# Ledger of designs, part 3: VHH binders against Pyridoxal reductase, chloroplastic (PLR1)

Target 1, 350 residues: Pyridoxal reductase, chloroplastic (PLR1), of Arabidopsis thaliana (Mouse-ear cress) (q56y42)
Amino acid sequence: CSNNTSNITTFKPLKLPLFWPWQKVKMGPLSVSPMGFGTWAWGNQLLWGYQTSMDDQLQQAFELALENGINLFDTADSYGTGRLNGQSERLLGKFIKESQGLKGKQNEVVVATKFAAYPWRLTSGQFVNACRASLDRLQIDQLGIGQLHWSTASYAPLQELVLWDGLVQMYEKGLVRAVGVSNYGPQQLVKIHDYLKTRGVPLCSAQVQFSLLSMGKEQLEIKSICDELGIRLISYSPLGLGMLTGKYSSSKLPTGPRSLLFRQILPGLEPLLLALSEIAKKRGKTMPQVAINWCICKGTVPIPGIKSVRHVEDNLGALGWKLTNDEQLQLEYAAKESPKSMIQNIFQTR

## First folded at step 22 (VHH)

Design N2 (from M5 with Y32H)
Fold by ESMFold2, fold request of step 23:
Structure N2 (fold): chain B 350 residues (1-350), chain A 122 residues (1-122)
Amino acid sequence: as target 1 above (350 residues)
Amino acid sequence: QVQLVETGGGLVQPGGSLRLSCTASGFTFSNHAMHWVRQAPGKGLEWLSGITPDSGVTSYADSVEGRFTISRDNAKNTLYLQMNSLQPDDTAVYFCARETYSWGYRDWFDYWGQGTQVTVSS
């Protein structure tokens, strides 16, 4: 492998009007920044090390994202571990309410949350009540996007129809501006699209694991369906849970339970990681910025996590520029040449 | 009903050894990566070790690497932790936990056992 380095000053044109957060993209009836942020780490104690002492920094990171034109924030009613159940939604709501930059403009933030398909959510009314509980934790009157967190078609198909009706009712009652789905495979995505279309309910988004580590045949089929049907794909885990950051190697693995996953996958990523590093150096960018920019170039809206001010600063550098077509093909070829890819989410259906 | 039941805890002298077991029921044990996590008195949870469904890959926290060995017997639906060279700061409740590949749902683990107490003292 060849290395390319430059002594010329690296420039990060975050404020330039090119590939820019003020160039919003359509997501059903909504207009969203080309990148959003996920809040899975907010209240996640073991995997992400959350402690309440971190809330001030999380709030500062949220404010930095807003200042740079980000308006999409993704959460879920299941985010928060143990006693912190629901903490992610509570924190997001608190930060929106307390934001000086949003005074009188809270409606400009697009809040996307997800409702878990728990086995006790057996009526459409119970699913609507889950939405009302999320609104209460968030301290807002209406969501931008209410999302079904996963399909029950493989194990409880009658429950799924109830949950779909619950999404319709959420929209008809004015609780959400649009609906979305998460972890839907190609067949179920077409089915819910048809179901909602005949009822006049905007299916604005499909959220799946999508990245240079998760772009196999099925994920590309989902992307193709989204493009054809006017559904915006939201890419979760655009950095492969940290595998695409360049922060780790075979001799430096993350602490905690991710290390088992990294031991299984990271050794097989050498061609991809080399291509990412080479392009990052050539463009004066970081590897995370290249990986996120690739997702944006594919027409998806990636939602990297907010964990710290530094993470937000780095991830914002994915904006304001575009990979060339040759660079995109180089990355895709390197990903296909790599003997490993990310493990599929168990919730994803056919 | 998914159940994870830890056994094998107890009192051990410093430098001693102990073997924990976690018996699983209510799910296909051989399809899931499994982990050990502990909680010392007054402290938060500490991840210790994980093992893939086929035992082909194991991983350990720095604090226990070289002293602890994770293993599993899929025919008996049982996860094990062999703990050697135990010290007083290994005193904790030890939990087994089931990994799920449901990232972005809640946490890395969806089910936990009730835990077994390990006490290392003279």
Scores: ipSAE 0.676, ipTM 0.902, lowest interface PAE 1.3, mean pLDDT 89
Fold by ESMFold2, fold request of step 23:
Structure N2 (fold): chain B 350 residues (1-350), chain A 122 residues (1-122)
Amino acid sequence: as target 1 above (350 residues)
Amino acid sequence: QVQLVETGGGLVQPGGSLRLSCTASGFTFSNHAMHWVRQAPGKGLEWLSGITPDSGVTSYADSVEGRFTISRDNAKNTLYLQMNSLQPDDTAVYFCARETYSWGYRDWFDYWGQGTQVTVSS
């Protein structure tokens, strides 16, 4: 047959790695798409303007994501406001159950949910019951990932040990395929990793705010620990609640309480937004696609939100290509030169 | 432990004014952005306004811009809402709410007051 080696030619084109949805990444015992989708907006009326009339479009958006190879969907037992408590999980469960594309293959979807560290969750049994309540809202028998939503170490360290035992029990009872944490800082991340490892329960994921607006020293330390310990970092808010989209300006702010945050931060992002716009134009991409692609280039799995079919179509365009190393450095430099960055989640520990 | 108490609601004629107060305790008030939210009869929650810890930035919903003014006095641990040009559709329970910087949680606000009734009627 022919010699297929091109390494001896005088011309060797740059081979850019690709992020196709079928090129799954490892997350403990799970294989997940290189991007997932978050469902915080599902049932969130005040911040995201959720109305039940949107449910058909959300279902279409879910099906589009699934058809394009996305298998990771992140939710939480706290998602949904007021009388819509738990609505995000109920909608996700409904869409999984009603999906024709998943008929007989529902276990190929990795459902990740989070259990809030509420002060009334005082025993491991109560935490396990929170997991059972989530499974009931989702109408599934097993989660892909059960996550502790935040650490109580800074204000209720004895409660946290109970919640850690709850994660162990969820795994041992077969309620989850793997466990994870959210909003854990570097020190607590090492501690829970050691605790779970001793009990035979591998920590598969750590979910933190990670983006071009949230990549300070502590976030990079968390990433380094994840790499060393074999934990997959899940990036939440990869678009900075919409600040990285190019959609907003001083004269066009989002409706609702985000507008206060945007007024504080958006004017200080001009170097970063210009770099995003320039790279997006050069690559024939949108600014959201560049920002999400950057998260993937860092070895994280970002979970942008689903609000519409159009949002999913746009976010899927973050896949199938890679920023060059020079483009990544350009964005990172522009982010460091910007006088503002995203406010860190107050639940993130040390 | 954390407590927010609204006062200053009542009955007012169309075109009138009211000033709402929200007194905070159990936390460092000056470290938190604060907001006003209302709920009219038979309707969902409506965000109205927010103010940064140092009062340097304020923001308003389109429905109240130009009529309502948010302010705070950190020495008194008190948030205010000055409401002018009130109309019958401003009738609602008005809540103050503490913003938390805890993205991806149940709500943008972690603590709410009990609410104060404002009724605008001839």
Scores: ipSAE 0.629, ipTM 0.885, lowest interface PAE 1.5, mean pLDDT 88
Fold by OpenDDE, last read:
Structure N2 (fold): chain B 350 residues (1-350), chain A 122 residues (1-122)
Amino acid sequence: as target 1 above (350 residues)
Amino acid sequence: QVQLVETGGGLVQPGGSLRLSCTASGFTFSNHAMHWVRQAPGKGLEWLSGITPDSGVTSYADSVEGRFTISRDNAKNTLYLQMNSLQPDDTAVYFCARETYSWGYRDWFDYWGQGTQVTVSS
């Protein structure tokens, strides 16, 4: 009597996502979650307090995000402190590779990295090599989105043209599925779009600081241009480096150099923080969730930074609902009443 | 080329005082927030203090609050750190660093000095 122990493959029930993401949005040829995650904290010791002992937690955070339908991960070749330069890409690549238990969801990951316009990147070939270096760190064959991290138009316009050609080349070589830019103003955005168009390369994304703290005329103009040209706006720092989380006050500052920034901005932020808090309470949401949802409501793809499972859990709650127009206006009004806005990136072009 | 040069380090007894200076060149000093960071032997980098371009706002780490004072003279392109009530645990290389305002580009700082050694010992 051969006891055929039927290996009941216990179909581990597909753990239903904890949170239901919204429908994916188009970003050029790519389909991405309506929210991505930023990995600036990965490898950043001074600002974000990164330690290698956190890697397991970061992996859990990544996997949780992926399990819940997040597929867009923003990184950069310049992320990581000192000797940890490139650590964000290395970690992201490792996590993608090790996420095999997620039933192929790793194949849905869209890696969006940014290539720094370093002064020594003076040829298109060197810029293509930067892309290859990122691929090597990530241990993947192709990037989702290769992004120019900033424009050099204001100080090295000849370099910018070379970098643009580099974007074209990396696209033509199939090293990236799409190309994007970061920290481009309205005028330069149109210029690069037109250039890339002449070269048969679509510009799929524009990444700018966009939040309730950064929603000035320029941001709105960029958004309008993006909408007209079929470019997806990626909003970085949707939480204002943590100022919109409700965790900090004049009496409770973050550690490190952010404390200086927060001392400058927080004293005038009370109206906005109150509005966020009120709406959050009414909705049964957190302030971060409301702030992120606002970015989505504006037609952008926010990429809040994550460094823990808790961050992922909280941020996922920004999905599956929408602020009303009245709520959006209330937040925007409160933001305008706040005398101080976020400091803009110095590389942001006009 | 951007340069930051720290001076004023040395050997001091516990309870003593030192004043560090950082001389900046190659950029508009008055447009940048400046910071002090230190690295003790075998330890990581520790942020200490920052100051806005106009000196209107300062911030300190808890470890140095009440003992250290950051200041600047924009006319001289110089950043200062007055250190009082020094303790053995303050022994480190002290660096001045420029704030980038380039969120997400690199670390919070883009340029560093070479550092100056401060040793607090009896």
Scores: ipSAE 0.779, ipTM 0.939, lowest interface PAE 0.5, mean pLDDT 92
Fold by ESMFold2, last read:
Structure N2 (fold): chain B 350 residues (1-350), chain A 122 residues (1-122)
Amino acid sequence: as target 1 above (350 residues)
Amino acid sequence: QVQLVETGGGLVQPGGSLRLSCTASGFTFSNHAMHWVRQAPGKGLEWLSGITPDSGVTSYADSVEGRFTISRDNAKNTLYLQMNSLQPDDTAVYFCARETYSWGYRDWFDYWGQGTQVTVSS
């Protein structure tokens, strides 16, 4: 009858993404938490002070991450120093196997490992065997992501083609759900993308040093290529080896060999560290939480390290909120205003 | 092939001094930060000191600061450690090590020398 009136329906705005752990992001065929954890410290004695007496705390830290929705864990076949070669993969595998929270759900964890481009890996079969060795150390039948740890293009270009074929074979044999690369520069990233696309193999991720200390022109070009090609950038060293934590100063340096690097770089970071501190205070967050949140805001998946339950608790606080665009620009300006930045990884190609 | 060869070890009295050398070959020495690390009998590795390629920055472990001095001569491809006021607990094998910028791979150092023995006793 006389019901032809236009109703203006009041809708509450949809929430903007706040980086909750249950809001998984795509990484090729995989769904991963917006932050993962790296395991470089697991078995690294001189730099990170690893001792086997720490294993119980590392296991508790792993369980806490799982309980809070983290499903991405990054390791490598090269992780572990001296006699502890491969220890990081062994520990991760042990923790997955022993987890009560994963009982019957071990496939929900996404294991990303990396295979070093050692000079004796000269056939695709040898590279596939490196993947099988990683699966043995991890005690799992399939990786989430198998990654080539660095390009050999600058010194052994014929080897690189063999390693790329090895990634194809790993995927075709069902040893990995997807493949990725680490330390690939813009040119090599496009080349391997085209190579794998032609062969029907998903390149799901590119892992590079990416942080408020590592966001120069080349890193931004890599990110732009990743965004265009549907490759997820994984940010390693999101805290700049500890420089972005606020724990250190010119009078309070880390022990061990990092001390030399910190003496070279940390004094030149005052504008950035001040901006981090100011935003952290304003938001009721820590400086690590702000630095990690920034990486997530850029559309990357950061993988800060695990050394303790306390580190995991703190890093989890990077989730559940988002820096404003103005805060992101403030941090980026402060980073560019700082006279120092992180030294480029020697493995990263053009 | 990268090689690092340490020399200058030996027996010294408590309170004495030694100067260690590390001769490098097979790479552009002046492009790399270099370090000294030691291992006492039955103990783990202990980082002692590091120096930048241009010698502009040095750093020391608390255990040796004020007693040890790191230096380098890029023209001779040689790293040095001057050790003063030596004590019996400085007894160890001393290694030089080349820093790499391959973080997230394995080690902070990619190449090591074979070491030189230092023994401090009366």
Scores: ipSAE 0.695, ipTM 0.904, lowest interface PAE 1.3, mean pLDDT 90

Design N2 (from M5 with Y32H)
Fold by OpenDDE, last read:
Structure N2 (fold): chain B 350 residues (1-350), chain A 122 residues (1-122)
Amino acid sequence: as target 1 above (350 residues)
Amino acid sequence: QVQLVETGGGLVQPGGSLRLSCTASGFTFSNHAMHWVRQAPGKGLEWLSGITPDSGVTSYADSVEGRFTISRDNAKNTLYLQMNSLQPDDTAVYFCARETYSWGYRDWFDYWGQGTQVTVSS
């Protein structure tokens, strides 16, 4: 009796990709998913409630992101608090190294880290050493994007020039595939672009706070400049630190210091939250998905923070569709009716 | 140089009260939100309370709500924490922390004091 074990080839239903390869976004020499993920929460105890016991969950979240085609991960050398300084990079590096799906494909992951403009980084060489330190924490040979985390133009303009030279040097040394900046205003963005151009280094990305809570004249101007100069705009905090998720209200505040911020802003956000909710319901989507999709529709690459598998699952739903122009206008109108805007990063130069 | 110096800590009996002070220097105190954070022995940092520059908004952790009151005197560059109904589990080092202007760079806070010890014991 030959037991013909019929190999029921379980046809794994071909999960349609959330986005097609041709829908990848060009970021300098790199091709990235329409959305990335931010890792600010990794190693941040006070604000985001990080615990080392969460590392396995974070790894699962990372793997899920990769499995769904996400290849852009934003981090910084300054992420992680206290003894956990640099923890975000360490974890990201570990996850990349341990990923079975990345065997032979590690170069497909675009690690975008940011180098803090610390006061003690006074030479270009020191800034290059910061890059090397990040590479060491990540345990990789080359970064996707090396970013200056903020401009020092407003308080230390001479330092800024040295840091710019440091960006050039790390590029020339092949430590990074591309260079970017974060928290640059319109004028300073043009200046660094022009400087880098004179040095034969393309500026590939600019990262700013960009969301339905942060879409003022300056953000629009930065976007316009980026479009003109061929710079990709990365939008951080697309969910307004959680305010746009629908999870919080005046009666339901987040834990920790964010509660103070939310008490200031939430009472005036009802029109925007309602608009988000209505559109989400109509689309069969969540409020975060709508908010993230809005950032994509505006031509940016959003990098929502992730700290769980659930976050990844939800955020992935922001892909594969687009808000209509009317829906975008409805959201933007509702946002303008909000009396208080999100606090802007003060280091954002003019 | 930015400095934060906490004072007012000490030994107190359960049910007692303490008033902590944090004196700020080296920056425009009135422009920053300020916070209190504590660390108990063998525990992590715990956020307690925050106050806006103009004192218009305050926030508290559930663990201290109704017992602690945050306030500030901008003319004196001083942050206060009135602590009432103190319990043994309130034993910790208490820190004053300045809220950063630059969210997403590193942490919610950019400067900390050295802390002041509060011990609640019978």
Scores: ipSAE 0.800, ipTM 0.946, lowest interface PAE 0.5, mean pLDDT 92
Fold by ESMFold2, look of step 22:
Structure N2 (fold): chain B 350 residues (1-350), chain A 122 residues (1-122)
Amino acid sequence: as target 1 above (350 residues)
Amino acid sequence: QVQLVETGGGLVQPGGSLRLSCTASGFTFSNHAMHWVRQAPGKGLEWLSGITPDSGVTSYADSVEGRFTISRDNAKNTLYLQMNSLQPDDTAVYFCARETYSWGYRDWFDYWGQGTQVTVSS
């Protein structure tokens, strides 16, 4: 046998993964990382302070997520303030195309986007065209998941059936590998599941506000339905728009319009924030990592936002471990004993 | 259809005061948090203040706290901004904006007024 330079490769240990491949979760025909990332901040100028000068930093954050095994990225055709309409999808597409780590493997990224139920989307063909426009902005041939952003059942029930047919057509035409919904309440979730099932289209995901701040009766009912029907719940706002980070207090509020929301809710969260802090200290973790890990322990796939390399590094620390059952109950009890919780998304139906 | 109309802008000397009004129509005004935002010439949007539906909670940007007071009259569907101790750097177009709780959708505000110009100069 030869030395290291004459046809036998030298051993070079690879960095062990942050999570094992069997820890990926099923989402219809897809296998996704146990946490994904949301891109709402990409192009959002007022709430999240987006400036185009941040694009290189966002790209670095995206690459860090990929390098650590994250394959789920959530966006929407509505993401972007004013003239930046659609900017989130354009940036995600750019980063996928420019990624050296994805050479020849671009379709291993599961892109989930959402199609807004705009009042001018009145035919299934118009909805399919919205999907094609998203594919064009993303510069990819097929979505991982095409999602209805919200239900129109409460104000435009005839439009909703048209949009449901649009999802069927997107799937049948091969524009999406799977379909999902966002902001569907328990009743409407069962209805669209049954509608799609009879047409041979599996509903793979339901995306709702789910966190230690948003785990009331209705959200738990949605989770129960998802578990029963084999639908994966995607948890958005797992950190409560920043309230669960420990970064803010009554004397240190975020800048901008979140300040009003934080003044209403944050002072009422002391029991929950103390429990998060206590567990974080005990486990050698951060409060965001504990809050995100809780979502994972509930069998959901949380999608915290991508804002910087540092935030992605911290959020990745939510992987590779699990809260004990006692720690989960401690957090849930503290959340119930807190006099405040998050306001539910106005788009969520029954 | 939802409409927000700002009035009360104008030219004011430094140290002066103005009261802006925003009249709302096409929705149940008393169910929505409301905000004031401004844009100085050639600059980005700056959030100034917000108020809950029942006026029970208000919040202010550091730049205006102590000088500006947000209020509302739900019977008149009107939002107000009392601006005192105005200085030249308060010169901007002032907008009222309706908050909607649509997390993970485009903007924090779903409807804006057309704005009213405030100019502070000698």
Scores: ipSAE 0.701, ipTM 0.907, lowest interface PAE 1.2, mean pLDDT 89
Fold by OpenDDE, last read:
Structure N2 (fold): chain B 350 residues (1-350), chain A 122 residues (1-122)
Amino acid sequence: as target 1 above (350 residues)
Amino acid sequence: QVQLVETGGGLVQPGGSLRLSCTASGFTFSNHAMHWVRQAPGKGLEWLSGITPDSGVTSYADSVEGRFTISRDNAKNTLYLQMNSLQPDDTAVYFCARETYSWGYRDWFDYWGQGTQVTVSS
C-alpha cells in the first residue's frame, strides 16, 4: 500500500495586490510602484547598526518587497561605512541576482542609485566611471535611474557642470535608463532641467527630504516645479529617521547619534505624533503607514529605509488606501504647530 | 580644508580621569553638531556622545552616561570630552566627528579627526 502522500500544495491564497498596475507611477520612461524602499541602512554601521550577519534578513526583506510589487529600490555609491563603502549596492545587486522571482525579469526592478559629488570627480568621464563602478557593484548592465546625489553649485559650480555632462553621457551610453537628481533646490532644479533638456536628456526624478517633518516652502516649491516640468518627486526620509514611527519618546530614544537629533525635535512633535496616532487608530493602520501614505497623497514616491522584514511588512501597509483631504490637513496642521522642523540637508540648494 | 585634531589622550589608571580636546578648523565650528566616537581594539566604531552647536542639547551612549561629559567652546573652536571613572574597557582610539547634515552621505559624519589613544590600564 504505497501511501501516496498527496503533497497538498497549499495554494497560498492569491493575496490581492497592494496596488493595481494602473496605480504605478510614471517616472520618466519607467513605471514604478507608488512606494520604493531605501537601502541607506545597508552597510551603515554607526547610524543603523549594520552587521554582515544581517544580510540574510535584508535579503528576506528585499524578497518580501518584490513579492508585494515593489520595484523601486533607492541606493547610493556612498552608502556603507568605511570599508563597507558601496555595500548597499553590492547587497542590492546580490539580492537581485539571487532572487528566484526575478528570474528573467531583472529589468523590472528599478534600481535608483545616487552618485556622490566627491571632490575628486572633476571630469565627466570620471563621473561616468562612477556609474560604471556602481554597475559593477550591482552586477547589472543598466541602472534604472542614475542620480546626482547633491549639487555642487554652492561651492564648486564648475564641477557641477561637469557632473551634469557626466549624467548626459551616462544616459547617452545607455548605462542608465533615466537620470535624476537629489537635494536640489527649486532654482537649481530648473537649471539642471533646462540644461538636460538642451542636451536631449529628460530629467525624470528629483529626490528631496519630504515628510510631515519636512514640508516647508522649499519642498512645496520643488513639488510644484516637479509637477510643472513632469519630474517625479521622490521623498526620502518619509518617517523622519524614525521620529514619525511612534516608537520613540523622550524616555525612549534611539541609540547612536540619532539620539541627539531626537532630543532636539521629538519634544516638540507631540501634536503631530498625536495626530498620526489618532488617524492611525481610526484607520486601523500604524503611524508609519499613515506618514508614508501622506507622502503618496502629496503625489510623491516615498522611499522609506528598510533594514528588516518587519519594516517592510509595516511599510507595505501604507499602500492600497488613501488619506482623506481632511486627514491630510489635520496632519499638516499638527506638523505646523510643531515648533521644530527637521534639519534640512546642507547640500540642499536654493 | 576641514580639520579636526584630537588631543589629551594617554595612559591612565582605572578610576582615573582624562579630558580630551578636539580642535576644529576650516569650517564654522559653531554651526555644526559635534560628536565623539571611539574604536576599541578589534571592535567597531562606537558612538559616545553628541552636542548641538549651541550646547543646548547633549546626548550620550549608555556605556558612558554619567561618566563622560561632552562640551564645547565655540570661541576656541574646540570640542571637549571629560572622561571620569575610566575603566579598562574604555581603552580605545577616540575620534571627534562633525555631524553631516547631508542625509545619506556616508555614515552621519563627514569629517573625522585622526584620533587620540586612550589606554586605561593598571
Scores: ipSAE 0.771, ipTM 0.936, lowest interface PAE 0.6, mean pLDDT 93
Fold by OpenDDE, fold request of step 23:
Structure N2 (fold): chain B 350 residues (1-350), chain A 122 residues (1-122)
Amino acid sequence: as target 1 above (350 residues)
Amino acid sequence: QVQLVETGGGLVQPGGSLRLSCTASGFTFSNHAMHWVRQAPGKGLEWLSGITPDSGVTSYADSVEGRFTISRDNAKNTLYLQMNSLQPDDTAVYFCARETYSWGYRDWFDYWGQGTQVTVSS
């Protein structure tokens, strides 16, 4: 009777020592952790396989993040599919409210939500009402960062101006502590910055797809503009929807519609994946940790998506160290040698 | 206005075959990856298959691999799903969906058709 002691690798929670002063980074008037977490998976059934039965696990993931000094959570009013529209904000609000560690300190959490530029939001007042609706779902009095989710400049430039005024109004009304944008190109970023400046409202953040899979000319230009103007770049999809995790290969694809994307990109990513793996091994880190750390080293605040405690545990390992310049260059070179890049968001304006 | 219209659904016996069509209008069909998704009674949405704009790459869910074939005719702005060896558990409303280029806004798809009913019954 060979007792196959299944070595339950007890994932010892990385008790990161409480005392490492996680150097908070400035994001306008706010101080945020060098990494945040994205909640796109919260309420998304088709792409991310969300089920309501996962809510307890998501709450545990949230608590673990807080306990380890994470205070930035990215969400959107458009997250959640079908009847679950707004579910991400509702869940985040619930978790904040129920957190024992946040009792009387809920303002220490920086909630960064994004307001969709829906076609029916045609007045500044309607956009302010969108902010109020988010506050209602979150059950908080003030947002950390209110973000315009995308620019309408390419198809509805008049709407964009109204939405900009809406951002100003929500700031003036004290509904948000700061304002930001998402999916802006370099030119539009400068325009909105200048507009907001004339209105006495600082632009604190710009959110774009930024990773080892998305570091093209436009991303670099946006980063340069952000650095010049004192805007913090938030990097979403730092793991390339999972491509940079090492979990997937040409022979092991994700389920769902991502499989089509991965079939297109993964065969050409071998140099980058190899470089990530080698550096990870050398550092005693995981590939995701290296990929996230790279984003941090570039001066961005990455917001990897979380849907489990395991994800939080792994991603937390991206903090407290830095890649060397040589390692960064090795990764960047490998990424350039990989012929297939991630599909860019087409709404990212020039 | 973007429109997707599914056709070809109906009643079929177990082991039978159906060919679904999705006619696209209001956008450049040849620039978008297209997908099939279904919803069975009392169940959530299930992704089935996707195809790239140039038909160079296809992907299938394990549940339909080897039985279903996705194809497209860009000249006709039409997406197809050949379904063979149909089973009772394939009974669902079938939707064609356009893949979005704006990931992270809402969902993987930005437009879908109204769906076509497929019923597999003896």
Scores: ipSAE 0.802, ipTM 0.948, lowest interface PAE 0.5, mean pLDDT 91

